VH-VL binders against p04169. Designs and how they scored, part 4

Target 1, 76 residues: p04169
Amino acid sequence: GLPDGVEDLPKAEDDHAHDYVNDAADTDHARFQEGQLCENCQFWVDYVNGWGYCQHPDFTDVLVRGEGWCSVYAPA

## First folded at step 15 (VH-VL)

Design s26
Fold by ESMFold2, look of step 16:
Structure s26 (fold): chain C 76 residues (1-76), chain A 123 residues (1-123), chain B 111 residues (1-111)
Amino acid sequence: as target 1 above (76 residues)
Amino acid sequence: QVQLVQSGAEVKKPGASVKVSCKASGYTFTSYAMNWVRQAPGQGLEWIGWINPNSGRTKLDQKFKDRVTITVDKSTSTAYMELSSLRSEDTAVYYCARESYDWYSGYDYFDYWGQGTLVTVSS
Amino acid sequence: EIVLTQSPATLSLSPGERATLSCRASQSVSRSGYSYMNWFQQKPGQPPKLLIHGASNRATGVPSRFSGSGSGTDFTLTISSLEPEDFAVYFCQQYYKYPYTFGGGTKVEIK
């Protein structure tokens, strides 16, 4: 679930960690497969207006975009 | 068991082309990027590029972009690297290497390598 | 492109001795506390074998005498007590930024 204080988290910028991008179409990472998005990743918890909370330890300090991607993507 | 088996040694003249194959077995071919790396005799390693076998997307070191084509055949689980306009400095062992990852850390690494293909360019 | 400089070029040591291998990057290969540096071992006539990924994580099946450390631009591979099978060439490799690059290698040879 959503952590206490999620409303205070800043929005992630590109390159936050693990080659993160706010738009999956912008990645040139070798691992990327079409259709992978933060919002269909096992770490995704929906929040508001297309932003979500990523439960991966390296993203607990930011909100991520649902249409984003990073190299630690794991299918739900 | 994961295995990458490459085509045999080649001897070529300057200006010719060579196509090296890398047949994969023991894993889902389309789930892992395939890299090509070369090593001149007695020298270090030089990355050439990778292909995502599922999408066909490639990334090449710019020094090779004019001369290298990387492709796959999904039906035979085989990757290919073709190097054209060969020069004597292209003499090297050419390796294919599977790129794997640790989802927890996000680190990428070459965990399985082919046996290497010696390409000799000599007049 | 990021240049990796390994030193020394050659270590001549005996079994049981400690080996310390250095790899210095021309710019940082670390971001957000993570280091995009791998180490490989290569024996004559063989492809490279992964030893360490992420600067400090031993690959599956790699003995505990191998350890990696460092961050930013300075990285170290340590073999705490050399075994006969450890005499080989060792390469560092970065994947922080394209193109991926390798160091020139350190040969660990029998004294």
Scores: ipSAE 0.071, ipTM 0.795, lowest interface PAE 6.0, mean pLDDT 90
Fold by OpenDDE, look of step 15:
Structure s26 (fold): chain C 76 residues (1-76), chain A 123 residues (1-123), chain B 111 residues (1-111)
Amino acid sequence: as target 1 above (76 residues)
Amino acid sequence: QVQLVQSGAEVKKPGASVKVSCKASGYTFTSYAMNWVRQAPGQGLEWIGWINPNSGRTKLDQKFKDRVTITVDKSTSTAYMELSSLRSEDTAVYYCARESYDWYSGYDYFDYWGQGTLVTVSS
Amino acid sequence: EIVLTQSPATLSLSPGERATLSCRASQSVSRSGYSYMNWFQQKPGQPPKLLIHGASNRATGVPSRFSGSGSGTDFTLTISSLEPEDFAVYFCQQYYKYPYTFGGGTKVEIK
C-alpha cells in the first residue's frame, strides 16, 4: 500500500537512483529490456495520473513515473 | 562454468576491416550484455561498447561510432566486434567481457573475460 | 569523459608488505550513496580479473587481503600483505557514465 503523505512526495528526476529515467525510452542502460516499466515492476504501487510509489528503499522519498525505468527493475 | 572464447590473432593492412568473435558458454547468453574492450601494447584499457544480446541494443563510445559494429548470433551464443578503416593505432588486444550485476546492490561489473584477440595493423 | 588517474605508476614492494593504490577521478563517480568504481588485476598475457566492484565489494573468490575504499573522486585499493601472486598491474574503472573509462594502471612489482 501507499505510505502516509505520499501525496506530498516530489516527483523523481532522472538519475534519482539506479540510473532512473522518467521515460524508459531514454535509458541507455545495458540491462534494459524492451517492455520493462516501473508500472510493471514488483515495487510499483499505482498512485495518480501515471505516477506511483516505488517500494524500493532508494525511491521511498519520491514518486516515480509508470513509464519510467531503473536498473533495479524486477518483474512483477 | 562461464567461458568466453575469442577468435585468433589477426594481421591487417591499414584501411582494412577486422571482425573478432567471442563465443560464450556456461550461461544464458541473452541475459547479459557483452562488452568489448581493447588494450594497446603496454597500455591501459579502452572501452569500446556493449551489446544486449536479447534486444540487439548497442552502446558505443562515440570515438568508434563510425567504425565499429557490434553484433550477436544468438543461435551460436557468439558476439562479434567489427572494426573498419583500420589504422596503426588500432593495434591492440581486443577483449570481450560479460557485464554482470549484483542483485542486491544493483552494481554492474565485468566478471568474465575472453582470452583476448591480438589485432595488428601494419603496412 | 571521466579521466581516472592512478598513482603511483609503479609500486616496488616486497612480499608481506602493505600496498596502497590510488585512483582519482576527474569528477565524482558517486551518487545516491553508490560509487561506480571497479578494480581489476591483470597479469602478463592474461585478461583483467575483477577484484572489487562498487568501490568496496570484493568479487567472488577474491582474498580478504584485497580491499577497496573511497567515494566521490578518490578511491583506494589496498593489499594488506602482498603475496607473490599479487605482483601485477591493477586498473580502476568507472561506469558512472559513458564512456566507461579505465585508469592507466599501477604496476606492483617486486623490490
Scores: ipSAE 0.768, ipTM 0.930, lowest interface PAE 0.5, mean pLDDT 95

## First folded at step 16 (VH-VL)

Design t1
Fold by ESMFold2, look of step 16:
Structure t1 (fold): chain C 76 residues (1-76), chain A 123 residues (1-123), chain B 111 residues (1-111)
Amino acid sequence: as target 1 above (76 residues)
Amino acid sequence: QVQLVQSGAEVKKPGASVKVSCKASGYTFTSYAMNWVRQAPGQGLEWIGWINPNSGRTKLDQKFKDRVTITVDKSTSTAYMELSSLRSEDTAVYYCARESWDFWSGYDYFDYWGQGTLVTVSS
Amino acid sequence: EIVLTQSPATLSLSPGERATLSCRASQSVSRSGYSYMNWFQQKPGQPPKLLIHGASNKATGVPSRFSGSGSGTDFTLTISSLEPEDFAVYFCQQYYKYPYTFGGGTKVEIK
């Protein structure tokens, strides 16, 4: 679920943590596989307008893009 | 048990090509990037590039881009590195190395290496 | 590309002594509290063996006498008390930016 105060979280920038990108097409990470997105990740909780909350500990201070990706991606 | 077994030593003349193989066993071949790294005799290590065996995507050090081709055969769990237009300075031991990661931190590292393949280039 | 400079090139010590190996990067290899630096050990006739990932995390099966530290541009590998099997060459490796690069190595040899 969404945490208290989610509406106050800033939007993540590229490279926030774990090679994060707001657009998965921008990654050159060796482990990336086409079709992997934050919005189909185990850690994803949908919020609003294509932004969501990532439950991974290193993303609890930001919102992430649904079409984004990071190196700790795990399929739901 | 994870194992990477490379092809045997090669002796080549300048201008020729060499293709080194790396047969993987003991893990899901398509789940881990395969890297190629070389080491000239008595020298340090030089990264050549990687391949994602599932997607076929590659990344190469630009100094090798026109001379190296990295490929895989998924059916035999084998990676290949071909280096063309060989020069004497290409004399080195060539290693394949599996790129693994720590799930939570996302740190990447080369956890298993092949035994190395000596390629000697001499006129 | 990011150049890694290791010092000293050769470290001559006896078993039981403390070894301190330096690796300096030409630019930062750290971001957001993460350091993209690995350490390897290489013995004659063998491939490199991973010791440390993420600057300070020991790989599985690496003895507790090995430790890594540092961030940004300055990194250290420490062997608290050298054993006979620790006399080898040690390399640092960054993967912060392509191309991945290695340091030139520090040879730890018996005095």
Scores: ipSAE 0.392, ipTM 0.869, lowest interface PAE 3.0, mean pLDDT 93
Fold by OpenDDE, look of step 18:
Structure t1 (fold): chain C 76 residues (1-76), chain A 123 residues (1-123), chain B 111 residues (1-111)
Amino acid sequence: as target 1 above (76 residues)
Amino acid sequence: QVQLVQSGAEVKKPGASVKVSCKASGYTFTSYAMNWVRQAPGQGLEWIGWINPNSGRTKLDQKFKDRVTITVDKSTSTAYMELSSLRSEDTAVYYCARESWDFWSGYDYFDYWGQGTLVTVSS
Amino acid sequence: EIVLTQSPATLSLSPGERATLSCRASQSVSRSGYSYMNWFQQKPGQPPKLLIHGASNKATGVPSRFSGSGSGTDFTLTISSLEPEDFAVYFCQQYYKYPYTFGGGTKVEIK
């Protein structure tokens, strides 16, 4: 679920960790597959306006974009 | 059980083209990018590029952008690397290598390699 | 491109001795606490074999005598006690950014 204080988390910037991009279309990672997005990742928790909380330890300090992607993507 | 089996040695003239194959087995071919790496005799390793067999997306070293084409045949789980306008300095062993990764860290690595294909370019 | 410089070019040692191999990158290959450096072993007539990924993680089946360390621009592969089968060429490789690049290799040979 969403952590306490989620409303105070800043939005992640590109390259926050694990080659994160706010727009999956921007990645040139070898592993990326079309249709893979943060919003369908097992770590995703929806929040507000297309942004969500990522339960991966390296993203607990930010909000991530639903249409984003990173190299630790895992299908839900 | 993962295996990458490459095509046999090639001897070519300068200016010709060569197409090396890499047949994969023992895993889901479309789930892993396939890299190509070459090694000139007695020299180090040089990355050429990769292909995502599922999407067909490729990434090449700009050095090879005009001469290398990487493709796949999903029906046969085979990756191909074609190098055109061959030069003597293209003489090398060419390897295919599967790119795997650690699920938690996202670290990528080449875990399985083909046996290599010697391509000799000489007049 | 990121240039990886390995040293020494050749390392002559006896079985049982400690081997320390260096790989220096022309720019940092680390970010967010992660280091995008791998190490390979290669023997004549064979493809490279993965030893270390992410600077310090042993690949499956790699003996405990192998270890990797470092971050930023300086990385080290250590073989605590050389076995006869360890005499080979070792390459570092970065995948921090394209193009992926390899070091020139260190040949560990028997004294």
Scores: ipSAE 0.804, ipTM 0.939, lowest interface PAE 0.5, mean pLDDT 96

## First folded at step 18 (VH-VL)

Design u4
Fold by ESMFold2, look of step 19:
Structure u4 (fold): chain C 76 residues (1-76), chain A 123 residues (1-123), chain B 111 residues (1-111)
Amino acid sequence: as target 1 above (76 residues)
Amino acid sequence: QVQLVQSGAEVKKPGASVKVSCKASGYTFTSYAMNWVRQAPGQGLEWIGWINPNSGRTKLDQKFKDRVTITVDKSTSTAYMELSSLRSEDTAVYYCARESWDFWSGYDYFDYWGQGTLVTVSS
Amino acid sequence: EIVLTQSPATLSLSPGERATLSCRASQSVSKSGYSYMNWFQQKPGQPPKLLIHGASNKATGVPSRFSGSGSGTDFTLTISSLEPEDFAVYFCQQRYKYPYTFGGGTKVEIK
């Protein structure tokens, strides 16, 4: 689930950590596979308006875009 | 057991092309990027580029962009690197290397390498 | 592109001695607590072998005498007590920014 205080988390910018991008189409990472998105990642918890909470330790301080991607993506 | 087996040594004249193969076994070929790296005799290592075997996406060092083509054949789990307009300074051992990663940190690294393919360019 | 400068070019040492190898990057290869620096060992006629990834993480099967440290622009590979099989060339590699680059190498040779 969503942590307490999720409503106060800032939105991530590109390159927040692990080659993060708010739009998966922008990545040039070798491991990216078409169809991978934050919103279908095992770390994803949906929140509001296309933003969610990523449970990966390096993203606990931000909201991430559902259509985003990062290099620590793992399928649900 | 992961294994990368490359094609045999080649001798070429300046201006020719060479195509090196790298046959992978012991893992899911489409799940790992394949990199190409070369090493001139007595010198250091030089990254050429990678291919994502699933999608066919590539990234090349700008130095090679107009002379190198990297491809895969998924059905045979084989990667290829073709270098055209060969010059004497292209004489090197060419390696394929599998790119793996650490799950939590996302660090990427070359964990398995082919045995190398010597390409000699001589007039 | 990011240039990696290794020093010294050659270390002439005896078995049992400590080897300290330096790699300096022309710009930082670290971000958010992660350092995108790898170390490889290479013996004549063989492909490189991964020793260290992420500046300090030993790869599978690498002996405990090998360690890596550093961040930003300055990185070190240490071999605490040289064994006969450790006499080889060692390369650093950055993966922070394309194109990926390698250092020129440090040759560790028998005195």
Scores: ipSAE 0.593, ipTM 0.908, lowest interface PAE 1.9, mean pLDDT 94
Fold by OpenDDE, look of step 18:
Structure u4 (fold): chain C 76 residues (1-76), chain A 123 residues (1-123), chain B 111 residues (1-111)
Amino acid sequence: as target 1 above (76 residues)
Amino acid sequence: QVQLVQSGAEVKKPGASVKVSCKASGYTFTSYAMNWVRQAPGQGLEWIGWINPNSGRTKLDQKFKDRVTITVDKSTSTAYMELSSLRSEDTAVYYCARESWDFWSGYDYFDYWGQGTLVTVSS
Amino acid sequence: EIVLTQSPATLSLSPGERATLSCRASQSVSKSGYSYMNWFQQKPGQPPKLLIHGASNKATGVPSRFSGSGSGTDFTLTISSLEPEDFAVYFCQQRYKYPYTFGGGTKVEIK
């Protein structure tokens, strides 16, 4: 679920960690597959306005964009 | 059980083209990118590029952008690397290498390699 | 591109000795606590074999005598006690940015 204080988390910038991009279309990573997005990742917790909380340890300090992607993507 | 089996040695003249194949087995071909790496005799390793067999997306070292084409045939689980306008300095063993990764860290690595294909370019 | 310089070019040692191989990058290959450096072993007539990924993680089946360390621009592969089968060429590789690049290799040969 969402952590306490989620409303105070900043939005992730591109390259926050693990080659994260706010727009999956921007990645040039070899593993990326079309349709893979943060919002359908097993770490995803929806929050507000297309942004969510990522339960992966390296993203607990930011909000991530649903249409984003990173190299630790895992299908839900 | 993962295996990458490459085509046999090639001898070519300068200016010709060569197409090396890499047949994959023992895993879901479309789930892993395939890289190509070459090694000139007695030299180090040089990355050429990769292809995502599912999407067909490729990434090449810019030095090869005009001469290399990487493709796949999903029906046969085979990756191909074609190099045109061959030069003597293209003489090398060419390897295909599967790119895998650690699920938690996201680190990527080449875990399985083909046996290599010697391409000799000489007049 | 990121240039990886390995040293020494050749390392002559006896079985049982400790081997220390260096790989220096022209720019940092680390970010957010992660180091995008891999190590490979290659024997004559064979393709490279993965030893280490992410600077310090042993690949499956790699003996405990192999270890990797380092961050930023300086990385080390250590073989605590050389076995006869360890005499080979070792390459570092960075995956921090395109194009992927390899070091020139260190040949570990028997004294």
Scores: ipSAE 0.850, ipTM 0.948, lowest interface PAE 0.5, mean pLDDT 97

